VH-VL binders against DNA-directed RNA polymerase V subunit 5C (NRPE5C). Designs and how they scored, part 22

Target 1, 233 residues: DNA-directed RNA polymerase V subunit 5C (NRPE5C), of Arabidopsis thaliana (Mouse-ear cress) (q9m1h8)
Amino acid sequence: MEETMAEEGCCENVESTFDDGTNCISKTEDTGGIESKRFYLARTTAFEMLRDRGYEVNEAELSLTLSEFRSVFGEKPELERLRICVPLRSDPKKKILVVFMGTEPITVKSVRALHIQISNNVGLHAMILVLQSKMNHFAQKALTTFPFTVETFPIEDLLVNITKHIQQPKIEILNKEEKEQLLRKHALEDKQLPYLQEKDSFVRYYGLKKKQVVKITYSKEPVGDFVTYRCII
Key: E = the ipSAE of ESMFold2; O = the ipSAE of OpenDDE; V2 = 0.75 times the mean of E and O plus 0.25 times the DockQ between their complexes.

## First folded at step 10 (VH-VL; framework fv_ecleralimab)

Design m6 (from k6 with heavy chain Y105F, light chain S29K; at its last look DockQ between E and O 0.66; V2 from the best seeds 0.00; counts 0 for: pae E 2.5 > 2)
Fold by OpenDDE, look of step 10:
Structure m6 (fold): chain C 233 residues (1-233), chain A 121 residues (1-121), chain B 107 residues (1-107)
Amino acid sequence: as target 1 above (233 residues)
Amino acid sequence: EVQLVESGGGLVKPGGSLRLSCAASGFTFSKAWMHWVRQAPGKGLEWVGRIKSKTEGGTTDYAAPVKGRFTISRDDSKNTLYLQMNSLKTEDTAVYYCAREYEWFYAFDIWGQGTLVTVSS
Amino acid sequence: SYELTQPLSVSVALGQTARITCSGDNIGKKSVHWYQQKPGQAPVLVIYDDSDRPSGIPERFSGSNSGNTATLTISRAQAGDEADYYCQVWDYSSDYVFGGGTKLTVL
């Protein structure tokens, strides 16, 4: 009957008083600062997107700081001044227009007004609308009346450039020849490739079309590079 | 307006040669993959061949029945597609259409009105 | 070589629904395109990628593709729909392949 003495080890509670100097940074919600920052981020991402789509973008627009942006456009930017109009590098006669919409609901009337405003723009072959409000079905239908493709982006989708995420795989867009060679090499139909939806943020960022194929390279240390192909659906 | 207009059709003897032209307008021709499709009288559509854009290598492919006899070429400066037909056979008698390939789809969205080639003795 | 089979003819009463089939081995794995051709005219693309409509094509034209059969459906058939209809695919071994065509008659 050996009485095993349970030595009560006194764990001295060293109260390390971590003086968390939580400097209450008084969030002076400079509400004006939030709007200008939002437009700055969205406009910067729009320029990056246009560059990556093959448009001619001035590097000065890509390197613009928030402070510089505010100096030029103010804390409450005029939406018309935020507009971007740049030519395609491969065809300088083709221009894309980026329009920033207000916070008001977008109606057929709004779309028609815009159509009138841009009617004098020569060489416009595409337009991007940056939306701060929901577009109703009638307004969406009215966008199809433009003689060129109109894309819509919620401003929230442009606040962060999805391509700058550190863990993003390398993405290469195949041309039509490369796609065909891929399909022939593997005796595959495009429907047999894994899919990316047209609504995918990546697909939208690059402006990829249905039936385009992308090569995605994943670098996995220590295993090496893994390559996959996806077809836009 | 997007348009294709074929020309150069006519009557030719077996073993003869003919050159068809297709004038393109209303789109960036130099970026388009272009095709020839034919239709024999009272028969269905038959693909003849294609030429890719110069930016994608400008290579040509042909259907087996015309391979070695027909040559597709393009002049992007003139927005014109050509079909050189040599060693013509009676079976080559057809309306020949030029067509544009539709974007990334292996489909034809724009067609010419066609030009008739008649191979007869 | 890859082959597409269509019925020679289909008849539909005015205002009824016409269905034109295109059969091929595992055609459901391919993208099917459809063309309308009226007498003395060039073909017109009416359906691409199984079910998509080009601009200007009426909503009464629809397409489906599954298994070994693609189908062009023409709802509320009109007299102006009387034409030859061709299915078409791309095949890695046969390039561009057309069906034999189907004559649609509107009664």
Scores: ipSAE 0.841, ipTM 0.955, lowest interface PAE 0.5, mean pLDDT 92
Fold by ESMFold2, look of step 10:
Structure m6 (fold): chain C 233 residues (1-233), chain A 121 residues (1-121), chain B 107 residues (1-107)
Amino acid sequence: as target 1 above (233 residues)
Amino acid sequence: EVQLVESGGGLVKPGGSLRLSCAASGFTFSKAWMHWVRQAPGKGLEWVGRIKSKTEGGTTDYAAPVKGRFTISRDDSKNTLYLQMNSLKTEDTAVYYCAREYEWFYAFDIWGQGTLVTVSS
Amino acid sequence: SYELTQPLSVSVALGQTARITCSGDNIGKKSVHWYQQKPGQAPVLVIYDDSDRPSGIPERFSGSNSGNTATLTISRAQAGDEADYYCQVWDYSSDYVFGGGTKLTVL
C-alpha cells in the first residue's frame, strides 16, 4: 500500500529520492490532524501550567485524549473555542484568560482590538497569548498598557510540558515573608542570592517575577538532598 | 488611579495619643505591604514601620525610636492603614506619609500627601 | 545599625549632568532606590533596584551602584529637576534606611 510509505514521521526522517519521487511539501491527508494535534498539545500544557500556578482546573481537561479533543473541536479547531478562562483557587474572583492567536502578524491594531474585546470580562487579572507568529516591537509595547500582566508563549514552547522530565528538581516558590526570613536567618543582603537565568523555561512556566525566590531541591543521588535558593533576575 | 490619602494629623501635647488613617484606592490593598514614613520639618525622610499582608502573617516591624509606642494596623475590608501613636514626644513632630512597597523591591512606589503631627506643650 | 551618607547639596548648570552620591558600607550588595521630593510635595520614586526607572520617569534619570557608593545621574538637567533627592535601601538588620537627602540646585 502506497499510503503507508507517506506516513508523517517516515517522510521527515527518511529521504526517498526515487521511491515515488514525491516531495514532502504537501501532505493533504492529516493537514487538519497536524493542526489539531498542535493545539491539543499546547492546550493540555496550558491547563497543566495553570493548575501548577494555582488555578482551578477541571481534571477532565488534564486527562483529555487527542481523540476526545478532536471529537469536540474537530481537525481544524476554531480559535475562539480553544480559549481557556479559569479562576484562581485562592481568590475565585480573579481569572486568567488564555487566547490562541492566529497565523497572521500581530500588530498594534490587533492588540487594541483584543483589549476592547475583553473589556467586559470582569475579574481578569492576567492573560496569556499563545502565538503562532512573531509580535513586532510596537505590538509588544502595546501589551504593557493592559491593566494586568500579559504573557506571551510561542505555541512551540507549549508542545511539551517541561516539568514532566524525570530528572526535574523539586521547586518551591517562596512568598515575600519566606524570602525575608531566609535573608535574615542567614544575614544576607538582597543581592547575595544566586540568580536564576540558566532555567528560564521554569521561570516562564511558573510566571515568576523579578526578585522572587525559588527553593530548588536536588535528589538525583541517594546521598542527602541538596538545597539551593535562586533569585529571579 | 492609585491613591493614598492620610488623615488624622493635628496638635497634641507630649504624652498624648493620636491615630492616623490612610485610605487606599486603585490597587489590591490586602496583598500590599504598607508603611509609615515621617519627615520632621526641614529634615529628611525617616522610616517609621510597616505591616505585611495578612496572608503573609500580618506582622509589623518598627524603627527603634517608636518601638513600643506606635502600633500599625490594617483593615482590609475598608482599604485602610492605621498608625496608633501613644506616649508622643516632641521629637515625633513630623509630616507622616503612608507608602506602598513596590512588589519585591523594598522600595516605595506610591506615597500619600502626608498629614502633619505637631507635639508641643 | 546601617547608615547612608549623602552630600548636603549639589549644584548643576542648566543642561549639564548632575551626580548625587549615596555612600554606605557594601552598598553595592544592596538594591538602592532614589526619590525626588519637591518643596511641599510627597516623595516620588525615580529609580529603583539601582538603575531601573518607574513608568513615567525620563530616560535622563539613571543610576549605578558599586562597592560603597551608589550614584543618581541626571543628564541634561532642567529647572524642574531642582528638588531634594533621597537614597534608600533595605538592610537585613536595620530594615528600611534613608540617606539624609541632597538638595539639587539647577543654576
Scores: ipSAE 0.457, ipTM 0.822, lowest interface PAE 2.5, mean pLDDT 86
ESMFold2 (binder alone), look of step 10: mean pLDDT 95; pTM 0.966

## First folded at step 11 (VH-VL; framework fv_ecleralimab)

Design n1 (from m1 with heavy chain K31N; at its last fold request DockQ between E and O 0.59; V2 from the best seeds 0.00; counts 0 for: pae E 2.2 > 2)
Fold by OpenDDE, fold request of step 14:
Structure n1 (fold): chain C 233 residues (1-233), chain A 121 residues (1-121), chain B 107 residues (1-107)
Amino acid sequence: as target 1 above (233 residues)
Amino acid sequence: EVQLVESGGGLVKPGGSLRLSCAASGFTFSNAWMHWVRQAPGKGLEWVGRIKSKTEGGTTDYAAPVKGRFTISRDDSKNTLYLQMNSLKTEDTAVYYCAREYEWYYAFDIWGQGTLVTVSS
Amino acid sequence: SYELTQPLSVSVALGQTARITCSGDNIGSKYVHWYQQKPGQAPVLVIYDDSDRPSGIPERFSGSNSGNTATLTISRAQAGDEADYYCQVWDYSSDYVFGGGTKLTVL
């Protein structure tokens, strides 16, 4: 009859007086800090995108740190100062303009105002609008009145460069000759290539057109490289 | 304005030679794949040949009926396409058009007004 | 060599719909382009990539392609639509191939 003395361990209730000094650190979320960071990321990605599209981009713009960006543009950048205008490497007479739009709804009036503002820019052959708000159908239609191609990107799509994702396969854009050689080599019709939609983020990043072909290389150790081709539709 | 203007057409004897020119304006000629297409009187369109852009290798391809006799060349500094025609035959009688290939579509979006070549004895 | 066959002529009444066919072996696997040519003029691209319209081409012009036949459709035919129409493809063995052309008459 072994009387196992259950030692009642007196858990002394240390009433820790949680002095709820809820210092409401009003995280004044430095809204300026968040905004400047968004513009920094988007602008950096835009430069990278333009470089990858074959435009002449200053390496200093690609290597700019957030701190340096803030020193130049401030915590609340003026949108007009964020604009990028760079020439095409293959044709320096052709320039692309990147415009950062405000948070206000984009209307036909907004598009017309922009059209007037850029009318004196010589050599523009393309424009990219970075959007922070929705564009209505009428404003979209008004973009077709420009004498050059206008692309639109939600700013969120530029916060991260899709090409820098670790899991991205190696992508090569074929030229017209390489595409034709591919089709001839394999006795393929153009319609027999697997498709990639024009709205795809990769297609948009590189500014690929319909009927262009990309070579995608998947590296899987230990199996090796797998290559596929896709046509933009 | 985007324009192609052919010149150099005329009357030539069988076995003779002729050189056509096509002056391009209003677009980046150096990047364009350029073609010659011909049309015999009262007949359909016939592709003659092409030249790729220099950046794409600048190679040429020809239709079987003209292969070995015709040569396509380009001078990008002058925005000019050429068609050298040698050993001309009566069946080469046609209006010759220069045309631009439409981007990636293997279609022709810009045409000249054509120049008439008549091969007759 | 790859060949394209078109009817020699098609007639359409004013305001009606014209259909011009282009036949080729498995042409549905290719992209078909269409050209309009008026007398004494250069050809004009009216349809590319089976069904796409260049800028300035009226919506009355449409294209389709399936099986062995591509079709150019001209709705609400106008007198100004009277012309020769040519289909064209690219072939990896024959390069650029035109059809024989179809004369469209508007009655």
Scores: ipSAE 0.828, ipTM 0.957, lowest interface PAE 0.5, mean pLDDT 92
Fold by ESMFold2, look of step 11:
Structure n1 (fold): chain C 233 residues (1-233), chain A 121 residues (1-121), chain B 107 residues (1-107)
Amino acid sequence: as target 1 above (233 residues)
Amino acid sequence: EVQLVESGGGLVKPGGSLRLSCAASGFTFSNAWMHWVRQAPGKGLEWVGRIKSKTEGGTTDYAAPVKGRFTISRDDSKNTLYLQMNSLKTEDTAVYYCAREYEWYYAFDIWGQGTLVTVSS
Amino acid sequence: SYELTQPLSVSVALGQTARITCSGDNIGSKYVHWYQQKPGQAPVLVIYDDSDRPSGIPERFSGSNSGNTATLTISRAQAGDEADYYCQVWDYSSDYVFGGGTKLTVL
C-alpha cells in the first residue's frame, strides 16, 4: 500500500474499550489496543506533517478515526501496510516515503535490507523512519548512503501534532533570495541573525535545514504583530 | 560527477566583444546561483558577477569594474551559463572561471578549469 | 567597498603548523571561506563558514574567526600544501570579496 488509500470500515465497538495507560491494566489482555492507538496517532500526525510540508495528502487520511483505522489495519497492524508514499505538490515526480520500524534493534543489516527493498520506488527524493528502537552508530551512518535525505523520528515525537497549539506563532520559510533581501534591508551579515536550533521541534516538523531563514510572526501584541527572523543553525 | 567547463576565451582588441560559455553537468543547474570569477595573470581572484536561479528571480549582479559592459545569462534547458563581455579593456585580461555557489553559504564549491581572455592591441 | 587583507607570503617547515591570516573590519561578524589554488589549477574550497570542511578536505585544515582577523591553520604541513590561499566573504554592501592571496611555501 505505497499510495495512501482510506478503506471504509465501521468498527465503532473498539472506541468503547479505551485503555488508560496510567491504570494497572493487564497488557496481556489488551496490548493491541495501546499499540494500534500509538500507530494511529503517529500516522495521523505524519500525514498532517507531510501536508504542511507541501505534499499531496488525501483528506480522508487526515480525517480517519481510530475506529476506522482499527477496522482497516487491525489491533496489531502490519508495519509495511502503514507506510506512506505521497508526491510533492509542486513536483509530483518527487515522492516521500514514511516507514514505520518495528521494535527489533536497527542495525546496518536492517538499513541495507530497507535500501534494497525500496530501490524500485521510482522518484523517491526523501524518507522518514518512525522509530520504536535504538539505532546504533553504524546503522545511522548507513543511512547517509541513501541518494536522498533520510530523517528519523521516535514514534513518541509524533503522538501529538505540535502545530495545534492555540497561540503558536505564524512561521513562513524564506527562499534564498528573500533571505538576501532581508540582510541588505537591515545591513546585516548572515552570521548576525538570531538562531533557531536544527533540533527544535518546529524545525524538525517542517524539515528545515541549516542556513534557511524563517519569519516568525507573533500575534495579539498590544501594538500589533511582532515579527522576528531566525536562521537555522 | 559534478563539472563546469568554460569555453570561448581568446585574443581580442580593446573595445571588442567576446562571449564565454560554461557547460554544467552532474547537478540541478536550474536551482543554482552561478558566478563568474576572474584572475589576471599573476594576480588574485576577483568576483565578476552572478545570476540567480529563475525561481528566485533570475536577476544578475555585477562587480563595479564590469557593470554596464558585461552581461550574465543562463539557458537552463542546455545547462549553460554565459558571459557576454563588451567594450573590453586591457585590464579585463584574465582567466575567467565559472563557479557554483555552495547552497546558502555564499561560497564557491565547484569551479571550472577557466578560459583565458587576452585583451591587447 | 569592504576589503580583505592577507600577507603576501608565509613559510612553514615540513611537518609544522602554518597559519594564514585574513584581516578585515569586524570580519568576526562575517562567515569566512578559504580556497586553495595550486599553480595552473582552479581554486578549491577548503574551509567554509569560518571552520567547516567540505567532504574530502583533511582535518589538518582548520579555521577560526574573531574580531578583525580570520585564520586558516594547516597542521602537519605537507609538500602538497604549497599553494596560494584566498579568503573570501559575502558583504551586504560589497557582495563577494576576496583577499589578495597568500603564497604558502613548504620548506
Scores: ipSAE 0.567, ipTM 0.862, lowest interface PAE 1.8, mean pLDDT 87
ESMFold2 (binder alone), look of step 11: mean pLDDT 95; pTM 0.965
OpenDDE, look of step 11: ipSAE 0.820; ipTM 0.954
ESMFold2, look of step 13: ipSAE 0.454; ipTM 0.820
ESMFold2 (binder alone), look of step 13: mean pLDDT 95; pTM 0.963
OpenDDE, look of step 13: ipSAE 0.822; ipTM 0.954
ESMFold2, fold request of step 14: ipSAE 0.503, 0.481, 0.493; ipTM 0.839, 0.834, 0.840
ESMFold2 (binder alone), fold request of step 14: mean pLDDT 96, 95, 95; pTM 0.967, 0.965, 0.966
OpenDDE, fold request of step 14: ipSAE 0.824, 0.824; ipTM 0.958, 0.957

Design n2 (from m1 with heavy chain W104Y Y106W; at its last look DockQ between E and O 0.58; V2 from the best seeds 0.00; counts 0 for: pae E 2.7 > 2)
Fold by OpenDDE, look of step 11:
Structure n2 (fold): chain C 233 residues (1-233), chain A 121 residues (1-121), chain B 107 residues (1-107)
Amino acid sequence: as target 1 above (233 residues)
Amino acid sequence: EVQLVESGGGLVKPGGSLRLSCAASGFTFSKAWMHWVRQAPGKGLEWVGRIKSKTEGGTTDYAAPVKGRFTISRDDSKNTLYLQMNSLKTEDTAVYYCAREYEYYWAFDIWGQGTLVTVSS
Amino acid sequence: SYELTQPLSVSVALGQTARITCSGDNIGSKYVHWYQQKPGQAPVLVIYDDSDRPSGIPERFSGSNSGNTATLTISRAQAGDEADYYCQVWDYSSDYVFGGGTKLTVL
């Protein structure tokens, strides 16, 4: 009775090292290196965001390496030099401005000073403020005095492009006709669409507005494509 | 300034035809969904029909009472909306307003002053 | 067809709060818009998407919508608020639907 020793096949636990690309920004003491890296990441993400929003972005800005960035802007970049001003692809007369704010508290005075500074910019239809400090309620209110929409992003939100980390579903923004057709096709009321909050990082990245509907297509092999719709609220 | 100005209203006999115009200014007319809304004397507002932007198909929809008799059209080069009214009935007597649909849907944010159409024998 | 029902008239004392209702089946699932129309004038949008105000509309105007009833609220009513008020919705089966209108009288 030969006991055939069943060779227990060592299932080598392939520890899928999910290289959580949490690049631990090692606290190396080079404070200048950290600051320049933060601005590089934030500025790169801002360009990517603007591209994805339909603005005309130079590919050279998207492909800029950290080394090249430091060569151009230094280890302590001047905030004014970091500014991005690009036209909308669909309407070159419309430009968006990205402004990087300092570490100082943002006050009404700061906002007014900025307003004066940019007043000579022709064709601005939107602005993004990249914040390194908290904005008080009065300063926020002062942003409404601009003749165009002003968005604010904490710099931390731009250090990582949220669209690169997610096996990113295909996202399509529906126009009015497409939204109406969707509602009619499914006999849905406008409020019966699943919601996506305006505060959602995805909504903010794409600059989606309240009442817009997005088509989200998830591709999952082998199951195929899953489509969902969400309304911004 | 954003403005809509209706014209072409008047007196017409039953079975007659009339063409209304709405001149738009102060906004990108070609991107706007445009509507006609009417109000019979001493009555409420009644939606007549709409025309979508050309970029979104340029299709038209009509309220049941006017369907087959009224035609909405637009000339984007002239920033003008039209309402062709055929086979007019006495119940079509109303002030006719042109209106712009709001960007975020379903609401009418800009109205003209209206033009009076009177259908009488 | 989808229908909206409004009271024919509402009265409010000067400085008091007026409430105008608009009733419809499952209207709470729709966005409701409100128009003010003064005698001999075109309608003016005063509330859109249940509660949002166009630029230039006073904060005294507010809207709510739940269940089968939307409400336009006019706080601190002024003589200039005397007008006809219409609710309006979009319906996937009936397109654009107006309420019958409510005459607001300021006493």
Scores: ipSAE 0.766, ipTM 0.946, lowest interface PAE 0.6, mean pLDDT 91
Fold by ESMFold2, look of step 11:
Structure n2 (fold): chain C 233 residues (1-233), chain A 121 residues (1-121), chain B 107 residues (1-107)
Amino acid sequence: as target 1 above (233 residues)
Amino acid sequence: EVQLVESGGGLVKPGGSLRLSCAASGFTFSKAWMHWVRQAPGKGLEWVGRIKSKTEGGTTDYAAPVKGRFTISRDDSKNTLYLQMNSLKTEDTAVYYCAREYEYYWAFDIWGQGTLVTVSS
Amino acid sequence: SYELTQPLSVSVALGQTARITCSGDNIGSKYVHWYQQKPGQAPVLVIYDDSDRPSGIPERFSGSNSGNTATLTISRAQAGDEADYYCQVWDYSSDYVFGGGTKLTVL
């Protein structure tokens, strides 16, 4: 946030602090408070995202303050304690797991370790990895070996919940039948729908797949609602 | 892996009836849109009809030549797709394939081996 | 009703590039899918969405679609590519439509 940037602005005056992590004035800096805040923000955003995707999320997790978070997890949280596992509201036998990865590069070995850790977890149908490091091509390919969808988010992308912009439109995801009826009603071919890119932050937030259609409702006074449809590509 | 296996084909006289089955395995059958596609001997592929998932209405659609004579149904508890063919005509002679629709693509990514239906005097 | 037209046959020399066309009114506004069918076998999806390959399909299979013509391209043709090839679309008024098929002969 701005508070950490204000600290960086002050440190810019003392150039020698970055090279060795030491100098005569600022030998070491306590980054534990910054890291716990990053985990707190990312974890809170993850809970909000899961709620918005239709998972049953404890309201206490959504309202947890930074102080309360630090009381439970400390200034240097153990990553395994940060994991989130919540059931889908519509089918409580189906669960999603959110795993906070460490700073080590993510390799095929890391992915195999995850397979072992979750092998006894009955009902797991999706997983999200929160990354603090780069993931090489072999590790990315290894994610496809899970029997369910695995998504990745750099932790930086979860420090702010992008859906909390002031004038957010209402977003509804169409199922396959609804998409087909839309096309028939308007005598449209699939390619004639306006597009949203798969990389779009809102597409990623809701976990949308290629070819899904989203109905976007803008509520603007005095004209009222304006509805558009977009197809994920 | 993912598999579709048709059965129930055979020889039938014009005006007769026949019921085909398609056993599915390796995927969540209840969420899939399922299709029948046929191929007359030495001819091309022809779409016969489809059935949607029950959660999306379970409705069926048919190609014009078979509408009113053929009925597609599904039993999600048995992972089985059915084609009831009534008032059969010589023109219905074909290999009948069961096929799965590929997500939102309107394409067929998994096909069975087919079962031959011969309509002849 | 919407119709797709394919040539009855196409020949290609071993190692050369084959092109199989699929014609339809404004087919460029639709997504075209392609199937390979070898004698006595079920069709296999080789291209979907005009140009995308399912896993397990070699990169020498490619596709394009514009105007009134979609094209399946098979580079470095092999004996094993000898098969019938069908294009297919979904149409809002005609549902699922197949082309008549093209027999590819590798010489």
Scores: ipSAE 0.422, ipTM 0.806, lowest interface PAE 2.7, mean pLDDT 86
ESMFold2 (binder alone), look of step 11: mean pLDDT 95; pTM 0.964

